VH-VL binders against SAC3 family protein C (SAC3C). Designs and how they scored, part 19

Target 1, 177 residues: SAC3 family protein C (SAC3C), of Arabidopsis thaliana (Mouse-ear cress) (q67xv2r213to389)
Amino acid sequence: NMEQLAKTLTSLYNIYDANRKPDYIYENEAEFRSLYVLLHLNPSSGVMGEPLSLWFRKLTFALVKSKEICFVRNLLRLYRMGNYKNFLSRTASEATYLQYCISEHHIREMRLVAVQYINNVCYKLQPYPLLRLSQNLKMKELDVESLCHECGLETCTDPDGFTVLPVKQSTFRSPED
Key: E = the ipSAE of ESMFold2; O = the ipSAE of OpenDDE; V2 = 0.75 times the mean of E and O plus 0.25 times the DockQ between their complexes.

## First folded at step 25 (VH-VL; framework fv_felzartamab)

Design a2 (from w4 with heavy chain Y100S; at its last read DockQ between E and O 0.37; V2 from the best seeds 0.00; counts 0 for: pae E 2.3 > 2)
Fold by OpenDDE, fold request of step 26:
Structure a2 (fold): chain C 177 residues (1-177), chain A 119 residues (1-119), chain B 107 residues (1-107)
Amino acid sequence: as target 1 above (177 residues)
Amino acid sequence: QVQLVESGGGLVQPGGSLRLSCAASGFTFSRYAMNWVRQAPGKGLEWVSSISWSGGETYYADSVKGRFTISRDNSKNTLYLQMNSLRAEDTAVYYCARVSWDNYGFDYWGQGTLVTVSS
Amino acid sequence: DIELTQPPSVSVAPGQTARISCSGDNIGKSYVYWYQQKPGQAPVLVIYEDSDRPSGIPERFSGSNSGNTATLTISGTQAEDEADYYCQSYDSSDSLVFGGGTKLTVL
């Protein structure tokens, strides 16, 4: 589980820190540290012992400039400003398998934000195809339907046999609330 | 083929009224939300009004709210814009535009009809 | 209400890359659409939902949207691309908004 993973990553962190060499990056160290960041992306997780800002300051220049650390720093920024579009897009296109797995709960949060935006702000003039929504949320159509239902939204079938999300529904509720 | 044809434009005095029509063909009109967008001479595009596919929801720009009324007759494949209390600043080419079923972009536009408000 | 700001004009030589910006507060959280309008013609949708192209639009047209700026990029710009370009988005106040438009001149 996530708690066990956090403990493991903390142990690894200590090992890497204890064996730190000047201007040297161990194999997979950048990826490992990126996982640590993703694990602590939400400050309310209660898992991290120090703020991420302080954590980043402890990294060597070589690590800070690594593609993995740059990637998660960008994700952190996107997450904090609620940019669900770029967060979902970049996670889907650039994350490693393990990075993606660790980010799943954050991805879900961003998808919920997206659904709320689509329902309440954007698409309210005519039904929206779930297929297109699935492309925007970077998930399977069937899973999109389930997500919509979890949010209190109804779906229907259009005359062509495609599943669509009806216009703005007042029944929307975030499962995270 | 999808076609939108605006009509009803012309010269009108300030305070006057005019009703624009947009005749749609080549697609199932009743499934698509529609918009009016205007463009003053030598100026940019300005959103005027939107109406949902069923006609149950209407939206207006603040500049025309209370004066303009968007409506539709799906049985006649026609979009309307009733313009009352017209002002000089309402002078523009008025376009009807269809909302794409897939992405909500305005994928088809009419040729526009010119409305001139002048004393 | 959201206000979308575009540069009044952009000039580019044939074959070069043209970039047209559309700025607005937190525009990156909204979907942006782009329209091309040539003199005496109705607008044509060239980009929808930030970065996707309708059928028939050349691949040299691309779009991006992040932070406070959306950008229409035309790579390998051709003479026929000379036109006015408008960005458009939705806001939470149940309004649609167009940018002021950008005149693209191909030198």
Scores: ipSAE 0.546, ipTM 0.848, lowest interface PAE 1.0, mean pLDDT 92
Fold by ESMFold2, last read:
Structure a2 (fold): chain C 177 residues (1-177), chain A 119 residues (1-119), chain B 107 residues (1-107)
Amino acid sequence: as target 1 above (177 residues)
Amino acid sequence: QVQLVESGGGLVQPGGSLRLSCAASGFTFSRYAMNWVRQAPGKGLEWVSSISWSGGETYYADSVKGRFTISRDNSKNTLYLQMNSLRAEDTAVYYCARVSWDNYGFDYWGQGTLVTVSS
Amino acid sequence: DIELTQPPSVSVAPGQTARISCSGDNIGKSYVYWYQQKPGQAPVLVIYEDSDRPSGIPERFSGSNSGNTATLTISGTQAEDEADYYCQSYDSSDSLVFGGGTKLTVL
């Protein structure tokens, strides 16, 4: 339950702040504080709390410079831009186990954004290779093909036997609709 | 080795016709969308026409619609541009270009063939 | 439907950063490609999908695309970078458009 997790984390942060040592970060503190940002990536998700702009300004200088906080601030920026390629790439290479687990819903959201974007924007005259989509989405090709089919898109085979996605298909439907 | 070789350019009078060919080798031609791009002397690049990998869809610049026909023969690895009702403003070097499999830019271009429409 | 506008020329000193703009209505919602063309040669792809480099293109070439403007940036510009540069995009009907071209002069 993401709401329960958010409240538990807030209580933990209050304990950290009540025991604040200057220029000090408790063991795992930066990671646990980073989880707040990940829970609030999607403002329409209904997880309530302080606005992130105010929340970030309350962090100590040491926490602001931590790799964990820098990482999630970058992910927030990428999420807001819809930059699925870099969001998925950095999550795959840099997220801790906890950061990844909390991000799973956003990872799926970014993968759906990617499929929709590819279908709407890419070149109709040459099908998009599933191998490239697999690499960009950090998914096995069979899973990417299943995701495309879940979105109402058909795949086909090129003359060399590779699976490709014909784009600009009018059958696209978001799985959440 | 990927190679694109245009041919069929030359001097033609206004109102005349010309057929350009682009011979492809070193890759699976039927996998790739293909384009014709032209460049008038001293001018910039101008997209002319596109054809899908299968040949089932074609697109044309407004300046050539109804006069030019792009086609391909995937069994001969050849791209064509049939140019009819030629005008002086069609004078240009005509390039064929391949759409990259992995980035959709034009990754290989031919050397170009000169079409001159005068007199 | 998109029309791409480039400045006709840009001049930079060797070693300095060149920036070549490509303006179009909502161009940031489409992928932009950049080509370099030297005299007597066919164009060469230097940036694809806004910001990515093909293999063999020096790291000094970079790109960005947001809002109504895409930009090709060449850091540490060298004499060999003197060329014409074209932006290109695919419109919503899968027609292609090229920008008018920008002549980069390295003084």
Scores: ipSAE 0.430, ipTM 0.735, lowest interface PAE 2.3, mean pLDDT 89
ESMFold2, look of step 25: ipSAE 0.391; ipTM 0.725
ESMFold2 (binder alone), look of step 25: mean pLDDT 92; pTM 0.937
OpenDDE, look of step 25: ipSAE 0.443; ipTM 0.791
ESMFold2, fold request of step 26: ipSAE 0.422, 0.414, 0.425; ipTM 0.732, 0.735, 0.733
ESMFold2 (binder alone), fold request of step 26: mean pLDDT 94, 94, 94; pTM 0.954, 0.953, 0.954
OpenDDE, fold request of step 26: ipSAE 0.345, 0.464; ipTM 0.774, 0.823
ESMFold2, last read: ipSAE 0.376, 0.418; ipTM 0.715, 0.733
ESMFold2 (binder alone), last read: mean pLDDT 94, 94, 94; pTM 0.953, 0.952, 0.952
OpenDDE, last read: ipSAE 0.314, 0.524, 0.316; ipTM 0.757, 0.845, 0.762

Design a4 (at its last read DockQ between E and O 0.39; V2 from the best seeds 0.00; counts 0 for: pae E 2.7 > 2)
Fold by OpenDDE, fold request of step 26:
Structure a4 (fold): chain C 177 residues (1-177), chain A 119 residues (1-119), chain B 107 residues (1-107)
Amino acid sequence: as target 1 above (177 residues)
Amino acid sequence: QVQLVESGGGLVQPGGSLRLSCAASGFTFSRYAMNWVRQAPGKGLEWVSSISWSGGETYYADSVKGRFTISRDNSKNTLYLQMNSLRAEDTAVYYCARVSWDNYGFDYWGQGTLVTVSS
Amino acid sequence: DIELTQPPSVSVAPGQTARISCSGDNIGKSYVHWYQQKPGQAPVLVIYEDSDRPSGIPERFSGSNSGNTATLTISGTQAEDEADYYCQAWDSSDAVVFGGGTKLTVL
């Protein structure tokens, strides 16, 4: 579970620090540290040893410039900005398997923001195909339907047999509220 | 093939009224939301009004709210724009445009009809 | 209400890359569409939902949207691409908003 993963990552962090060599990066250190960042994207969730701002300041130049750290720094910015489109796109296209797994709860948060936006602001004139929504959310269509239902939204079938999201529904509610 | 044909444009005096029509063909009109977009001579595009697929929801630009009325007759595959209390600044080519079923972009436009408001 | 700002004009030599910006507060949170309009013609959708191309639109057309700026990019610009380009989005007030338009000149 996430708590066990957090403990493991913390232990691993201490091991890396204890064995730190000047101007040396261990083979999987960048990936490991990226996982640590992702674990702490939401300061209200999980275990935090220190603020991320302080954490980044302690990184070596080589680590800061690594593709893994650059990736998660970008994700952190997107997450804080509520940029669900780019967050979902980048996690889907660039995240490693472990990065994605650790990010799943953050991805869910962004998907909820996306569904809220689509329902309340964006698509209000005609039903929206779940297939298209699935592409935007980087989900399987069936999972999108489930997510919509969790948010209090109804779905229906159009004349062509495709599942669609009816226009703006007042019943929307975040399942995390 | 999808086709949108506007009509009803012409010369009208300030304070006058005009009704535009947009005849749709080549698709199931009743499934698509529709829009009116206008363009003054030498100027950019300006959204005027939108109507949902069923006609149950209508939206208007502040510049035309209270003066223009968008409507549709799905049995006739026709979109309408009733324009009352016309002003000189309403002079423009008026386009009808379809909302894409998939992405809400305006994927098909008519050729436009010119409305000239002048004394 | 959201306001979309475009540069009035952009010039590019044939074969070069043209970039047309569309700026608005937090526009990156909205989906932006792009339209091409040639003289005496109706607008044509060239990019929808920030970066997707309708069928029939050349691959040299691409789009991006992040932060406060959406961008239409035309790589390998051709003479036939000379036109006015408009960005468009929905705002929270249920209004459709167009940018002021950009005249692209191919030198």
Scores: ipSAE 0.471, ipTM 0.821, lowest interface PAE 1.2, mean pLDDT 92
Fold by ESMFold2, look of step 25:
Structure a4 (fold): chain C 177 residues (1-177), chain A 119 residues (1-119), chain B 107 residues (1-107)
Amino acid sequence: as target 1 above (177 residues)
Amino acid sequence: QVQLVESGGGLVQPGGSLRLSCAASGFTFSRYAMNWVRQAPGKGLEWVSSISWSGGETYYADSVKGRFTISRDNSKNTLYLQMNSLRAEDTAVYYCARVSWDNYGFDYWGQGTLVTVSS
Amino acid sequence: DIELTQPPSVSVAPGQTARISCSGDNIGKSYVHWYQQKPGQAPVLVIYEDSDRPSGIPERFSGSNSGNTATLTISGTQAEDEADYYCQAWDSSDAVVFGGGTKLTVL
């Protein structure tokens, strides 16, 4: 439950702040504080808490420079841009276990953004290779095919046996949760 | 080696007809959408027509619609352009171009075949 | 629907950066591809999907696409880069659209 996690993290942050040593970062503090950003990537999610713009301003300089905070600040930028390719690539290469677990919903969102984008903008006369989607979405090809089907899109096989996605299908729909 | 070779160009009178061919080799022709693109002497590139990988869907520039017909024979690895009711402004080098499987750019072009429409 | 507008010519000194624009309504919502054509030759794909290079294209070629403008950038321009350059996209009906072409001159 993301609401319960947010409350637990807030309690942890209060303990850090009550015991603040100037220019010091407690063990794992940067990672745990980074989770707040990941919980609030989508401001419309209904997860309560301080707006990120104010939240970032309150970080100590040492925390702002930490790898963990820099990483999630960059992920926030990529999320807001809809840059699914770099969001998924950076998450796969740089996220800690906890950062990844918190991000699972947003990873799925970025994968759905990708499918919608490809169906809308790619060339109708030549289907999009699922191999390319698999690489960009960091998913096994069978899982990519399942995702396309969840979005109401059909796949087919090209003459060399590769699975491909015909684009500009009018049947696209966002999956139900 | 991917190769596209156009043929069938030549001199023709206005109102005449001509059929261009593009022989493809070195790749699985039937997985690729194909395009005809022309270039009049001293001018830029002008798209003429597109055909889907299977041949089931075709698109035409307004300037050639109703006069030109794109087709393909996937069993012969050949793309065609039937040009009817030719006009002087159809004078150009005609290229066939392949749509890349990986990225949708036109990654291979033939050498072109010259069509001259003159009385 | 989309018209792609390019400047007719761009001149650049050797070693300098050339920028060739391609303007179209909402072009940033579509992929743009770029082709180089030297005299007497067929066009060659130099940038695909806004910013990516095919294998064999030098790193000095780069591209961007946002809003109403796509841009081909050649850094450290060399004499062999003299050519005509065309942008290409699809319109809303999937017709292919080329820009009018830009003559790059390296002086």
Scores: ipSAE 0.428, ipTM 0.745, lowest interface PAE 2.4, mean pLDDT 89
ESMFold2 (binder alone), look of step 25: mean pLDDT 94; pTM 0.957
OpenDDE, look of step 25: ipSAE 0.032; ipTM 0.649
ESMFold2, fold request of step 26: ipSAE 0.233, 0.329, 0.264; ipTM 0.670, 0.716, 0.662
ESMFold2 (binder alone), fold request of step 26: mean pLDDT 94, 94, 94; pTM 0.953, 0.957, 0.957
OpenDDE, fold request of step 26: ipSAE 0.435, 0.103; ipTM 0.815, 0.722
ESMFold2, last read: ipSAE 0.387, 0.321, 0.379; ipTM 0.725, 0.699, 0.716
ESMFold2 (binder alone), last read: mean pLDDT 94, 94, 94; pTM 0.955, 0.956, 0.956
OpenDDE, last read: ipSAE 0.026, 0.015, 0.242; ipTM 0.650, 0.568, 0.739

Design a5 (from w3 with heavy chain Y100S, light chain K26N S29K Y33H; at its last look DockQ between E and O 0.67; V2 from the best seeds 0.00; counts 0 for: pae E 3.9 > 2)
Fold by OpenDDE, look of step 25:
Structure a5 (fold): chain C 177 residues (1-177), chain A 119 residues (1-119), chain B 107 residues (1-107)
Amino acid sequence: as target 1 above (177 residues)
Amino acid sequence: QVQLVESGGGLVQPGGSLRLSCAASGFTFSRYAMNWVRQAPGKGLEWVSAISWSGGETYYADSVKGRFTISRDNSKNTLYLQMNSLRAEDTAVYYCARVSWPDYGFDYWGQGTLVTVSS
Amino acid sequence: DIELTQPPSVSVAPGQTARISCSGDNIGKSYVHWYQQKPGQAPVLVIYEDSDRPSGIPERFSGSNSGNTATLTISGTQAEDEADYYCQAWDSSDAVVFGGGTKLTVL
């Protein structure tokens, strides 16, 4: 439960704040605080008590410049920009285990954005190989195929044995709908 | 090595017709979508037409719809552009361009062939 | 229909960073490609899918696409980079659209 996790993290933050030492960052504090950002990437989640912009302003400089906070700030930007490619790439390469776990639903969301983007917005003159999509989505080709099917898209095998998305499919639906 | 060679350009009067060809080599032509792009003297690039890898889908710029027809013969590795009812504003260098796979950009271009429509 | 707007010209000194913008409504929702064209030559693809470089294109070329603006960035601009640059995308009607082109002058 994301709401419960948010509350737990808030309690944790309060503990940190209550025991704050000047110019001291507790072990893993930056990571824990980064989780708050990840929980609130989507402003529509309803979990946010305050805008992230205000939240960031309350952080110490030491925390703001930490690699963890810098990382999630970057992810936040990418997320807001709809830059699925870089979002998925950076999450896959740089996220800690816990960050990744908390980001899973966002990762899925961005993967869906990617699939929709490829199917509906990109040029439609030739089939799109799932292998290429798997590279961008940072997931196995077979899993990409499953995701595409979940989105109402069909796949086929081309003469060279590659699995591809046929062009001009109009059956796309978001599984979140 | 990928090569695209346009031909068929020349001088034609307004209202006339011309057929351009693009001979492709160095790759499996039938796997790639193709485009025609033109450039009037001293002007920018203007997309003219696109055709899918199989030839099943064709697309045209509004400026040429109803007048131009894009086609391909995959057995001959050749792209065509039939241009009818030519106008002075159709005067341009016409390029054939390959759409990269799986990328979306035009990764290879021919040298172009000049079409001049003038009375 | 999408319209792609580019500045007609951009000037940079050698070694400086050149930025060429390509603006269009919701352009960030479409892949943008960039082409370089030198006088008397056919265009050359320098950036595809917003930010990827074809093989053989120098690393100083980069691209981004966000919101209503795609940007081609040339870091450490060299004299040989002087050319016309065109952005390109597909619109919702499945038509290809080119920007008006930008003449990059290296001073």
Scores: ipSAE 0.343, ipTM 0.760, lowest interface PAE 1.5, mean pLDDT 90
Fold by ESMFold2, look of step 25:
Structure a5 (fold): chain C 177 residues (1-177), chain A 119 residues (1-119), chain B 107 residues (1-107)
Amino acid sequence: as target 1 above (177 residues)
Amino acid sequence: QVQLVESGGGLVQPGGSLRLSCAASGFTFSRYAMNWVRQAPGKGLEWVSAISWSGGETYYADSVKGRFTISRDNSKNTLYLQMNSLRAEDTAVYYCARVSWPDYGFDYWGQGTLVTVSS
Amino acid sequence: DIELTQPPSVSVAPGQTARISCSGDNIGKSYVHWYQQKPGQAPVLVIYEDSDRPSGIPERFSGSNSGNTATLTISGTQAEDEADYYCQAWDSSDAVVFGGGTKLTVL
């Protein structure tokens, strides 16, 4: 439950703040503070807590410079831009186990953004290869094909037997969870 | 390796016709959408026409629509451009270009064939 | 229907960073590809899908695309980079659009 997790993390942060040592980061503190950013990537998601703009202002300079906080600040920028390719790539290569687990909903959201984008903007005369989509979305090809079908899109086979996504299909719909 | 070789260019009078060919080798031609792009002497690149990988769908620049016909023969690995009602402004080097699979840029271009339209 | 505008020329000293712009309404919502063309030669793809390099293109070539502007960046510019550069996009009707081209001079 994301609401309970957010409340628990806030309580943990209050304990960190009550025991603040100047220029000191407790073991795992940067990672646990980074989870707050990931919980609040989408301000419309309804997870309770401070807006991120206020939350970042309360971090110590040492925490702002930590690799964990720098990483999630970069993910936040990529998320806001809709840059699914770099968001998924950075998450796959750099996220800790906890960061990844908390990001699962946003990972799926970015994958859906990608499918919609490919269907809307790619070249109708040449169907999009599922192998390329599999690489960019960090998903197995069968899972990519299932995702396309969830979005109301059909796949087909090219002359070499590879699975491809014909683009500009009018049947696209955003799946409901 | 991948090769695209254009032919069929030459000197033609206004109102005349030419047929350009682009012979493809070193890749599965029927997987790729193909394009014609031209470049007038001393000028930039201008897109002319596109054809889908199967040949079932074609697109044309407004400047050539109704006068030029793109086609392909996947059994012969050849792209064609039939150019009718030629005008002086059609004078250019004509390139065939492959749409890059899987990333959709033009990754291979032929050497070009010169078409000159003058009296 | 999108029109792509490039500066006619850019000059840089050897070893400096060259930036070639490609402007169009909401070009950041389209993939932009970049081509290098040397005199008497066919164009060569140097950047595809805004920022990706084909195999064999040096790492000094990079690209970005956001808002109304795509940019080709060449860091550590070398004399062999002197060429014409074109941006290219697909419009919503799948027509191909090229920019007018930029002549890069390495002085």
Scores: ipSAE 0.248, ipTM 0.675, lowest interface PAE 3.9, mean pLDDT 88
ESMFold2 (binder alone), look of step 25: mean pLDDT 93; pTM 0.947

